# Miniprotein binders against q5jf28, part 20

Target 1, 318 residues: q5jf28
Amino acid sequence: MERERLIKTVEAILRGAGYRVARLDLKGSCFDLVASRLFLLLFIKATVNIDTITEEQAEDLKRLAKFFKASPLIVGLRSKSGELEEGVVYERFGIYALRPETLYDALLNNELPAVFAERGGLYVRINGELLRELREKHGYSVNELAQLLGVSRKSLLNYERGEQAVSLDVAIQLEEIFDEALAEPIDILRAKVEADLNVKPETPLEREVFERLKKLGLGLVKVKKAPFNAISTEDDIRLLTGIDERKTRSTIKRAEMVAEVGRIVNSGGVFILEKTKAEVVSEVPLIPKESLEEVKDADELIELIDKLKKEIKEKLFS
Key: E = the ipSAE of ESMFold2; O = the ipSAE of OpenDDE; V2 = 0.75 times the mean of E and O plus 0.25 times the DockQ between their complexes.

## First folded at step 9 (miniprotein)

Design s43
Fold by ESMFold2-Fast, scan of step 9:
Structure s43 (fold): chain B 318 residues (1-318), chain A 102 residues (1-102)
Amino acid sequence: as target 1 above (318 residues)
Amino acid sequence: SPEELEKKIEELERKAEELAEEIFKLLEEAYRLGDPEAIEKVAELIYRAMFLLFRVEYRAEELRKKGDPELLKKAEELLREAEKLIEEARKRLEEVKKRLEK
């Protein structure tokens, strides 16, 4: 119930800020929402306790973000240490984590957070060059300002060089001394992450399907915690690719999710099944793996997908 | 009372969700017609209201544990703000509907 409210709230914040949003209801997924506005794309994991996200989910989230040139984000309410604070950015496996209030302020009030949590403390990155200018303008030596702040000379020099973040206490003292904003905002909406896009398939069926898709000239980015098994790519072609042994209720639900996600990330969808009759679910074709032997390259696969989508539309109106 | 607050939150959430669904359908139509700006402005109002209702729910949970009358007063202020945003969104939505019908 608390998780449901959190996801609804995050969706409302994104839509209120003008984002197009697709929501997933998939247990264990690395993301729950994907949102797009102009050139911004966000993959969001919503979880009440941010410590429950697994390393596997985080790696898949970063992989999707890297592939789509999107920003990954975790939105939550608490950690093992207690409630998350508004305006504070936390981190899990290299991904920013924050409260829905912090996201609201960023998107609807144009107020990016500046405070981040690290090793039980709160810290702020400051404009070191501006700090130096203000220190010199007010006639403080390095040692004098360091003594006022209760920090070492070396720390103050590192602050001025932009090589070290200050504690929240020091940031507050600096604002009081100089009466000027020194804090650098954390651009949570344009976070760039690194991830290994070369993950191997795990099941015999996945290995067979990957091999067949590679023969068609498609590159593959494997994911484990999503409604699809891979992203199939060639030049401007992008397909959210599902792989199942047979059509089940789960397959249908995942195909519907793939259709929604695809609309936000401007990608097609397809499900490749070991045994099935060709059909379409929410504009996502479900085709037997044998169909991959009947097409010569990626372009013909796209033609097959488009043909199946058109065939269903014509059949409904005949 | 906390029970009255809870009922009011539920009522406004229902109204906000109904308007959000209607706005979503009209936004799809406006994108098809090439002019989504008016609907996007209405969507902003309703989703801001939904966020305020979330804040009220969160504070209501705190109130249930603490019983602080200042929390109740603040929650009531947020509810009034949310209700005004919902009313404004409803009025603007009707205006946009009339324009799309023309």
Scores: ipSAE 0.011, ipTM 0.389, lowest interface PAE 8.7, mean pLDDT 83

Design s5
Fold by ESMFold2-Fast, scan of step 9:
Structure s5 (fold): chain B 318 residues (1-318), chain A 102 residues (1-102)
Amino acid sequence: as target 1 above (318 residues)
Amino acid sequence: SPEELEKKIEELERKAEELAEEIYKLLEEAYRLGDPEAIEKVAELIYRAMFLLFRVEYLAEELRKKGDPELLKKAEELLREAEKLIEEARKRLEEVKKRLEK
């Protein structure tokens, strides 16, 4: 299976479910797709083998998800242990990983997965209180039901308290015995992740730009594996911020990606360059770093960006 | 196993036939009755057909690696049928949308 086919399939699933989608064509990026519907926002990394994702990519993906209050997802087909199973949620660096079929079921069939892979086994979280009620209604003692399921008394009590997941085999047996849905779904669309948002700039130019933006009163979240270098913030204002030494084809391509991503995540974009003539690419201003010295605070920077979007056109002979 | 792979191909073929019938029925209904809900349902089914295409592609690649040429030919034939269905359905959906705009 080519990676391209996988990405197209995931995009089709999202669009078919009514999501607005932006796709990135950027080597090494921590995400390939960003999708929004109502209050849901998803950052998705698509990869044939989920083990190929680097820790750096995973950390940046979690940073973006945490910052935008979005859910990060990995969509893939296999791991070192073999093919991923439909309906099963896997994990890589704290991020849910699943097959396209599983995503399809969640979005198009309203069928969230309930099975997760852990320590070489398949497990299910169940509604422990409902289990207890059903056990009592059917006249089973704790010992009787535990014996029937082939588990210890202590395990069954932990299941009923919601303190322990059951094996897939036990989950199947429970639903057969009681003829009731006991499995708790895994809300892959509202995953909460932890990430350190305070990452230091790496290059001399990034340090200069970050220091200036800080003096203007902007908060900064550094990212490395994305079409932008930072997210600049001032309360309700967000700028996907690119930093380059000069305008190149790569700069233009990334500015176009920033424009697309920004529309999905409701954020503006700007590229700050060491040397450039002020211009606009797909509503994303490219400004020389010297322009940051001309503004007093974050509000004035936003005013400059808005002004450039209206007054400057991309030049034919740049 | 070959037995399990053959059953998967049969299931996918049956699903392709069912989706094709449903898509064409809804396209006719949308065209004749001007029902906007039918348009949305057709779009949904086209995405289901695209997903079916993905499943067949994945199965074909597995069969290629395992070296079962007879099952691979069946999967590749189903792949071509699914691709045609999606292409035809998308074109017909565009025509129906244009008609409903007027």
Scores: ipSAE 0.072, ipTM 0.499, lowest interface PAE 5.4, mean pLDDT 85

Design s6
Fold by ESMFold2-Fast, scan of step 9:
Structure s6 (fold): chain B 318 residues (1-318), chain A 102 residues (1-102)
Amino acid sequence: as target 1 above (318 residues)
Amino acid sequence: SPEELEKKIEELERKAEELAEEIMKLLEEAYRLGDPEAIEKVAELIYRAMFLLFRVEYLAEELRKKGDPELLKKAEELLREAEKLIEEARKRLEEVKKRLEK
């Protein structure tokens, strides 16, 4: 109930800000929403308690964000330490985590957060060069300003060099003393993350399919916590690739999700099954793995996908 | 008192439901026009208002659990903001209607 309300709230925020949004109903997925607007692409994990996110989910979220040049975000309400504060950015496995109100302010009020939580404290990064200029303009020595703030001389010099964040209390004092905005905003909408894109397949079927796709010239980025098993890529070709032993209701649901996600991230989709009749679900072809043996390269695979989609379209209007 | 608080929460929920109905009517009117530009301009304000109403509902539930009067004040402020967005959406919808008329 609480989780459903949170997801609906986040979706409303994104749509209210003019984003195109796809929502996933997939338990254990590394993201629940993907949203795009102009040059921004966001992969969002919505969870009531941010501590429930696993390292595996976080790794996959970062892989998707890195591959699609998107920003990963966690939106939640609390942690083991209690309720998250509005305007404060938290971190979970290298991913920004924040309240829905903070996202609202960023997207609809153009107010990025500047406060971040770390090791039980609240901190702010400041413009160190501006701090030094204001200190000199107001006639304070390093020692005088340090004493006024209740910090060491070394800390003040580190602040001015941009080598150390200040506590929230110090940030407030600085803005009161100088009557000037010193805080550097945290660009939560353009976060850059690092991830290992060279993850190996784990099941026998995945290994067989990956080997065949590689022989066709496709590069592969494996993911575990998503409606697809890999992103297959070659030049301009980009396919959200599902792999299953047989067609189940879960396969159909994930194909529908792949279609929705693909529209937001401008990628095609395909499901490769151990055994199935060739068919199409929401413009996503489901093909038997034997079909991969009948095509000689990535271009022919794309031709097969396009042919299958075309056949369904022609049947609909004939 | 618990009795007074419950009455205030019920009034808050009633007002939120009324505004939610207005939002749905405005969205239906926008879709009735069948014009993508009309839908786009009004939808942004409608979704913003919808977010605020989701927040009001959440705060009402938290208020019932915790009894914190600050939550009531916040919910009332959000409700007022939602009313303004709905009024703006109504005005924009009328402007779109006039544009589409000969």
Scores: ipSAE 0.108, ipTM 0.604, lowest interface PAE 5.3, mean pLDDT 86

Design s8
Fold by ESMFold2-Fast, scan of step 9:
Structure s8 (fold): chain B 318 residues (1-318), chain A 102 residues (1-102)
Amino acid sequence: as target 1 above (318 residues)
Amino acid sequence: SPEELEKKIEELERKAEELAEEIFKLMEEAYRLGDPEAIEKVAELIYRAMFLLFRVEYLAEELRKKGDPELLKKAEELLREAEKLIEEARKRLEEVKKRLEK
């Protein structure tokens, strides 16, 4: 399968570059891989056709990236316009999208991309100050260089001011004329994104659980396209929080994913269920929603979670 | 000719699959040793080789569509580079094994 091959390729690139990686196998998720190295954290959506990403997935991906101070990234092979080009950065809903080869060059060859696709063309942002200095050193007037490049005087002045990107053809001509690197790299590994963290719960059970958690003093960031429903937070404590009506095979698999993601993003996990006996899956407690009424505040909830984790550890020694 | 091109593409695909199998065997061997240093030293080279093999596969598909001989040259170069990385990984794994036996 082309998608499976793509995900394996991206994981191989990240691991080859020294990243710690957690992979998700969850249909419809806003990310497929999360990777960390030193102070860098990446949430990656891998999809063969980048146009397949929904606005809802993109918004959740940006929300996770903003909360964790991480960079979101889409890695893919094609779009409605055809195959993506190596070294070119595309965009979907405000998120950078690129080929695996481009990611490889950035992580393993220390070569950030500089070309971006926009409105059916390819463009490059250049070092305008350096362009002006090179133009003056070579004795070209603004009009002379503009004529040589086939652009207007106004465009050339905007290039030198850093107010306008050049076409790829103009960027190539400039580097040929001056024999200097003028292209500004695109920092795909430290992308800043904006997202609304104040999204409200959608289902009756989610509304009930959110209300109970808020009464305990926890802040909540709602997500839909992930193995958890919310991030619950108080001071320096973070919980990837799942909400289900009953324990199912899906609940167990998502708890396992929450455990793996939590290790990469340094966060705990908990699943709150309508009906269950308290238990633990991969260090992630599953507790009945009634337990939220039995604790007085967030500290008591954390104590309950820690107690359940400890009980499972004791069983392993028996 | 189209027949000659198809044989060359099949040759590339067969070689890439053989090397991919070697990669998986080396990875399993490294993990089985349970030594973090062995895993680290081998994994980097293996993941690099794996990426190159995936590129060869994509170039082979493109070559089948366009028939451009430059794509064939590029695929053969990447395949040779992957072979070198795999061989280096094998040597490093054997060095670690010998150290652990001592």
Scores: ipSAE 0.012, ipTM 0.419, lowest interface PAE 9.2, mean pLDDT 85

Design s9
Fold by ESMFold2-Fast, scan of step 9:
Structure s9 (fold): chain B 318 residues (1-318), chain A 102 residues (1-102)
Amino acid sequence: as target 1 above (318 residues)
Amino acid sequence: SPEELEKKIEELERKAEELAEEIFKLIEEAYRLGDPEAIEKVAELIYRAMFLLFRVEYLAEELRKKGDPELLKKAEELLREAEKLIEEARKRLEEVKKRLEK
């Protein structure tokens, strides 16, 4: 499948650049890969057609990125308008979208893209101050350079003020005329996004669990399109928190994904179930909701999680 | 268009040759000098080789759609060489790992 190959391609790029990577196989998830290297953390949605990403997925991706101080990225191959171009940054719901080749150049060649797509055209932000200096140095008046570029006098002044991006054609002409790099790179690896972290729980069970966790002193960030339902936090405590009515095959697979993601984002994991016997899946405890009634604060919950993880280890070696 | 596709194949061939040289040089270095850091670097380069393989696969699909049998043969030849490279590198890397782990 084309999507599978795309995800493998993106994973290969990240790992080839020295990133630690966790991959999710979860339909409808807001991200497919999370990757870390040094001080960079990336949440990546890989989709063949970038137009298939929903607003809900985009909002959750931005919430995760904002909470973890990470950069969200969409990696894809086409849109309804056709194939995405290498070296061009597109945008979907406020998130940068680009081809695998563009990501490769950024990570392995230290070559950030400078061209972005907007309203059917290709544009470049340029260093307006440098443009003005080069124009004056070469003896061009504003009108003379505007005529050479085929733009209005007003547009040229806006370019020099940094108030208007130039078309790709104009950017090429400028670099030909001045023999100087004018393009401003787009820092796709350190994109900062805004998102509302105060999203309310959706189901009766989620409402009940959230209320209990809040009473334990934990802050909560709700997500819908991920292998967990919330991020529970208090100071240095971070728990990727799953909530389910009962243990199913889906619960187990999501717990495994939570363990993998948690290793990349330095967070623990826990699944809270309506009814279950306490157990551990890939170092992620699955505990009954009733256990939350027996702990008094966030620290005691962490102690319970750590105790359960230790007990399963001892049981295997006894 | 056909000229652009041919240039892409040539570029991918060159990159595959460069990666092959670097990978096998580091494997030999890891084997001879017992350098664990070289093993980590080889793993990274194998992933870079996998990326090139995926690029060639996308190119081959494009060529199949366009019905250009001659360029498709070149892309398929490069695919086979890239697959051999990755397989050989992985096997040699595992042999070196076993040797260094005693």
Scores: ipSAE 0.074, ipTM 0.583, lowest interface PAE 5.4, mean pLDDT 86

## First folded at step 10 (miniprotein)

Design qc1 (at its last look DockQ between E and O 0.94; V2 from the best seeds 0.00; counts 0 for: pae E 1.52 > 1.5)
Fold by OpenDDE base, look of step 10:
Structure qc1 (fold): chain B 318 residues (1-318), chain A 120 residues (1-120)
Amino acid sequence: as target 1 above (318 residues)
Amino acid sequence: SPEELEKKIEELERKAEELAELIFRLLELAYRLGDPEAIERVAELIYRAMFLLFRVEYLAEELRKKGDPELLKKAEELLREAEKLIEEAAKRLLEVAKRRGDPEAIKKARELLEEVKRLE
């Protein structure tokens, strides 16, 4: 119940902020929402406890974010240590995690969070150049200001260089002393993440399909925790690829989700099956793996996908 | 008693869920009206109420674990605050619906306002 309410709340916030949103009803997925507005793309994992995200889910979430030039986010309510605080950015596996309130302020009030949690403390990055200018303008030496703040001379010099984050308490004191905002906002909407794209296929069928698509000039990255099994690596070919042995109710549901996600991330979808007749589900072709032998390159594969989409539209309206 | 405490926790959780359903219905009505003024006046109150309900649910879970009466008191305070915000949101939405002259929206907003008042 609580997770469903959390997802609905996050969806409402995103829609209220003018995002186009697709929601996934897939247990164990690395994301529950994908949202797009102008040049911003968000992949969101919604979880009540942010410590329930697995490393595998986080790695797939970062892979998707890196590939689509999106920001990954975890939206949650609590951690192992207790409630998440409003206006505080947490981190799990190199992904920003925050409360719905913090997302609301960022999206609807245009208020980015500045406080982040690390090692059980709260910290802020400050504009070190502005700190130096204000210090000099008010006539404080480095030693005098460091003493006033209860920090070392070395720490203050590191703050002025932007080399060290400041404790929240020291940041508050600095803003009170100078009557100036020094805190640098955390751009949670444009988070840059690193991801390992060198993920191997897990099944014999995935290996066969990856090898065949590679021969067609289509590189794939394996994704484990999504409605699709792989993403294309070619800049010109945005394809969400599902791979199944046979058509199941799960295949249909995942194809529907791939269509919804595809509309948000401007990507096509295809499912490659070991055994199927060619068909289309929610504008996503299901093709037999043998169809990959009939095409010469990746462009002919895209043409085949597009042809199948058109032929079925014509049959549904005839 | 532990049994009396669990009944109070279940009541908090039930009320929080019922209020959350009302919030989503209020949001749906606000968006259906398509009035920027309605959205602006109502959305903040509605979201604040939803955020309070998440805190109520956390406190209810912590209360179940710790048995601390102060957590119950705090949860009840937050729940009452959420109820007030939802009531105010429903009132504002009813005013907007009246200004728009939409009889269906007026009816729905009145129904929602009456439902909130029955939970109080």
Scores: ipSAE 0.775, ipTM 0.910, lowest interface PAE 0.7, mean pLDDT 91
Fold by ESMFold2, look of step 10:
Formats: sequence, structure tokens, C-alpha cells
Structure qc1 (fold): chain B 318 residues (1-318), chain A 120 residues (1-120)
Amino acid sequence: as target 1 above (318 residues)
Amino acid sequence: SPEELEKKIEELERKAEELAELIFRLLELAYRLGDPEAIERVAELIYRAMFLLFRVEYLAEELRKKGDPELLKKAEELLREAEKLIEEAAKRLLEVAKRRGDPEAIKKARELLEEVKRLE
């Protein structure tokens, strides 16, 4: 219940900031929201306790973010240690985590956070070049400023070279001394993440389908914790690709979610089933795996998808 | 007593849920009215209230663990602050609705204002 309110709050913040948003209703998914505005794309996992995100969810979230050149985010309220602090960026599995207040400030007040949590406390990265200029302008030697701040000379040199973050207390002292903003913001909207995009198929059916798609010239990025099983891609083509043995209620719900996500990430969708009659659910074709043998390349697959969508629409309107 | 404390915690959680529902209805009405300057200020009040309610829920959880009467006092103070913010937002939405001459919005804003006052 608290999680539902969190998701709705994050969705409202995103929409209030002008983002187009799709929300998922899928237990165990690596993301709950995907949102876009101009050149920004965000994949967001909303969880009350940020320590409940699993490694598999985090890895899939990073895979999606890396593939789509998006920023992954965890939005939460607390950790094992207690309540998250407003304006502080946390990190789990290489993904930034923060409170909804911090997201609100970034998107609606154009105030990116600068403070991050690490072992030992709260830290800030600072503009080291400006620090050196301010120190020299005010007539401090490195030793004099280090003594004033209660840090070593080596630490101060590292701060000026941009090689070490400053504790929050030292950052506050620096701004008091120089009356100048030195903090470097954390660009949570364009975070770069590392992800292994090679994941093995989970079932014999997935393996067979992936092989057929590869023969059509499509690359595959497998995911485990999403409404689709993979992203199929070549050139301008992007297909959020689901795979099931047969059509079930779950298949239909996942196809509906794929359609919504696809609108946000400008990608098509398709479900490939072991046995089915070809049909369309919410603009997402469900086709039998044998249909992949009827096309020669990715362009013909798109043509097949478009024909199915056209034929179904014509039947509905006749 | 433990039974009396649990009753108070349950009341905090119930009120927080009811206020959260009012918050989303107020936000929906605000965007329906489409007055950007007034909507910005109303939205700020609503978001502040949303954030306070998350803290009330956290304190309720801590109360179950610790039973500290000071935490109860803090939770009740934050809840009252959220109620005030929501009431102010509802009053401002009513004023915007009247300025625009939108009788359906006026009716909805009055209903929402009365609902928040009943929870106080």
C-alpha cells in the first residue's frame, strides 16, 4: 500500500515535469515506471526499502538503461539503516537511489542533488579547479587551508585535482570560507552504468526463437525481470520481444504492458508463441514461432507485424 | 497500554491513507483547471503533504517497534501539518475554480475541502 502511493507519487512528479510515462503492474519487474522527455529517458524502480531490490532486478534495470541510453533510478523511502535523507544520493548495485523529494527537486525545481552517501558518512564532489583559484585569490597556501579545514595537505591537493570527494562538513566550511558554490551536482538524469548485455536464454523455446531472430539479422538483449524476454534490434528496428509457450491471461497482460512501454521508448512489440493463431493484443502481435521462417530479414518481420495490425483493425471496423 | 498504542497507530495509518487519497483527487482537479500559476502553488502544497505522509508512515512503523510516546507526538504533529497543507490546497483550488467560473470544479473543490475538514 505504501509502495503503491510511492509509485503514484513518482508518476505524478514525472508527469508534472512534462514526461510521458508508462507504469507497469508486474510483480518482480526490474522497473515500475519508464518516462521520457526530449532526449531524457528514465527507467525507475520504486521500492519503499531500497535494500529489497535484487541483484537480478538491478542487472536487468542496468541492461535496459544501457541499451536505451537511459538513466536508471531507484526511488525509495528507507534502507536497512532507516529513513533515506532528502537531497542525498545513495547507490545500490551501481544504480542511484534517492527519495521522491530529491526527484521532485531535480525535475520540478531544476535542483540536482550533490550529496552522496558512502561508508563513513555524506560526501560531495567539488570543482577542484575553482577551489584552487579561490584558495589562491584569498591568499591561502595549501597547508594553511588544510589546517583551517582540519584535513591533510595530501587530501586538499586531491580535492583541487578532482581526485577525492570532500565530507559534507568540509564542503559546508568551504562554502562559508569562500562564499561560493563549489559542489558538483550528480546528474541523476544521465547516469552511465555498466551492464553485461549477454545473457543466455532461459528455456529451449527462447533459445530456438533467439536463433531464428539472429538469422533474420536481429541482435538480442535478454532480460529476465520485465514484461518482455528480450529486445530485438537492427538498425532503426527495436522490438520488445515476448516469448511464451501459449497465450494465457499473463501473456495478454504482458503484451499490454509491452505496448505501453514501447510508446515511451519508441519501440515496437511482438510476442512469439510456440503455438497460437496470429492475433493482436493492444497493438502487439502474438505470432507462432513458425512465422519467423516465413520472413527473410528484419524488414520483412516488421512488414508481417504491420500487416497483422492492419488486418485486425480492418476487421474491427468492418 | 500496548492495546491503546496499537489503536492510535492504526488511526494514524487510516488517516494517512484517507489524506493520500484526497491528495491525488486534489492534484487531478488542479490539472483539470489548467491555471498554470495557481496550479504551481497548489501542487507545491500537495507534494509537501504527500512527503509528510510518507514520514508519518515511517513513524508508525517505528512506533510498533519501540512504543516511544515521543514518536507518537511527532507523527501526530506531521499528520496535522499535512492536513493543514491539504486544506490550504483545497481552499486555493476552490478560489481558482470560482475565478474561472467552472461550476463542476467549484462543487468538487468544496467536497474535497469538506472531506479534509472532517478528517481533522
Scores: ipSAE 0.669, ipTM 0.877, lowest interface PAE 1.5, mean pLDDT 90
ESMFold2 (binder alone), look of step 10: mean pLDDT 85; pTM 0.869

Design qc2 (at its last look DockQ between E and O 0.91; V2 from the best seeds 0.78)
Fold by ESMFold2, look of step 10:
Structure qc2 (fold): chain B 318 residues (1-318), chain A 120 residues (1-120)
Amino acid sequence: as target 1 above (318 residues)
Amino acid sequence: SPEELEKKIEELERKAEELAELIFRLLELAYRLGNPELIERVAELIYRAMFLLFRVEYLAEELRKKGDPELLKKAEELLREAEKLIEEAAKRLLEIAKRRGDPEAIKKARELLEEVKRLE
């Protein structure tokens, strides 16, 4: 129940900050929320203990973020070592992790965090050029300021060159000495992540469908921990692509989630099934895999998808 | 005793859950009333209460592990602060609803205010 309250709180923060939000209800998914505002796009995994995110979830979250040019985030309350600190950015698998209070301050108070956790404590990146200017203005040599701070001469030079973050204690001392803001904020809304977009199909059906989609000229980005199996792309085309053997309650629920995610990321959706009659769930077509042989390229696939959606809508309205 | 402590922890968790329900109903009402400038202070109170409740839940977990009476005292203090914030938020929402002449919002805000006062 604590996770449900966390997701609701994060959703409320995002909506309060003017984001359009889609919320997923899929256990084991790499994200729980996707949100957009203007050109900002966030994929968020909400978890009470940030150490419970798996490597597979984290890699898929990074794949989605990289593909959509979005910022991935983990929002949580605790780690293995205890409660997360408000205003501190943690990192898991190269993804920023933070408390809902920190997200609230960033989005609703325009107060980006500056403190991050590393092995050994809390640290801040500072404006090294400003530090050097302030030191010289106040008449300190490198040795004198290093002595005041209790750090080595080498460390101080690294701070001034922007090559090393300072401990939180040193950052506080510097701001007390110079009465000037030196901390550089962490851009959690535009984080760049590394991800391998070339992931192999998980099942023989996926391999078959991926091969057929590739023959139509579509590129594929496979994901394992999402309501869809891949993103199918070519030029202006983006399809959140699900693959199942047959229509089940799970398939219907995933299609509904794909529709909601698609509205936020401006992408279409489609499910390709081993056996089905063609139909539409929440504007997401479910088509048999044989339909892929009836089209010659990605444009014709989109035309088929659009035609099916229009025909079903007309039957409902007639 | 261990049994007395577990009962107190369960009461903390129960009350935090009741307050969280009120918080989400207050937040829903605040967004229904819609004007960012008018509800900005109310939203701040509501979010601060929610954040306190997350800390109460953490303290309840630690209390089961450690049994420290200082943790119990701290959890109860945070819970009382959350109640105070929720009551203030409900009062402000009622005033906003009255100024707008929205009878459904007035009724909801009054009910929420009465519910939080009953929990105190």
Scores: ipSAE 0.687, ipTM 0.884, lowest interface PAE 1.4, mean pLDDT 90
Fold by OpenDDE base, look of step 10:
Structure qc2 (fold): chain B 318 residues (1-318), chain A 120 residues (1-120)
Amino acid sequence: as target 1 above (318 residues)
Amino acid sequence: SPEELEKKIEELERKAEELAELIFRLLELAYRLGNPELIERVAELIYRAMFLLFRVEYLAEELRKKGDPELLKKAEELLREAEKLIEEAAKRLLEIAKRRGDPEAIKKARELLEEVKRLE
């Protein structure tokens, strides 16, 4: 119940902030929500305990985020150490994790968090140039200010260079001394993440499909924890690809989810099956793998996908 | 007794779930009424109430693990605060609905306000 309430709350916050949102009902997915507004795209994993995210899920979430030029986020309530604090950014596997409150403030109040948790402490990044200017304007030497803050001269010089984060307590003291905001906000909406795109296909069918699509000029990145199995790497061809041996109830549900996600990320969807008749589910074609032999290149594949979508619309309205 | 404590925890969890359902219905009503400034203030109350319910659920789980009666007292306090925020939000939505002359919104806002008052 709590997880479902968390997802619904995050969805409501995003919708209230004017995002277009697609929700996934897929257990074990690397994301539960995808949201877009103007130039911002978010892939969100909602989990009550942020320490339940697996490395595999986190890597896929980063892959999606990097590929779509999106920000990955974990939204949660607690960790192994206890409840998450409001206004604090946590991190799991290089992905920002935060409470729904912190997301609310960022999206609806335009208040980005400045505090982050590392190694059991709270820290902020400070504008080091502004710190130096304020120090000099108030007539403090580096030694005098360092002594007043209870920090080393070296630490203060590292703060002024932006090379070292400041403890929250020292940041509060600095803001009190100078009566000015020094803490740099963390842009959780534009998080840059690194991701390994060299993921191998897991099944014989995925290998065959990847090899065939590669021969058509369509590069693929494998995704393990999503309603699709791969993403096209070509800038001009945004295709979410599902790969299944047979049409199942799971295939239909995943195709529906791919259609919803595709609308948010401005991407097409296709499912390639070992054995199927050509069909369309929620504007997502299900095609036999043999159809990949009938096309010469990736553009002809897109044309085939678009043709199948049109033919079924005509049959539904005839 | 441990059995009495578990009953109180289950009651907290049940009340939190019932209030959460009301919160989502209030949010839907708020968004349907579509007045940005007045809705933002009401939405803030509704979201704050939801956030308190997450804390109540955390405290209920910690109470189940630790058996600390101070956690129960704090959970009950946060639950009462959430109830007040929900009641205030429902009252404000009813006023907005009345000012707009929307009979369906007025009916829904009254129903929600009566449901909140029955949980108190």
Scores: ipSAE 0.792, ipTM 0.917, lowest interface PAE 0.6, mean pLDDT 91
ESMFold2 (binder alone), look of step 10: mean pLDDT 83; pTM 0.848

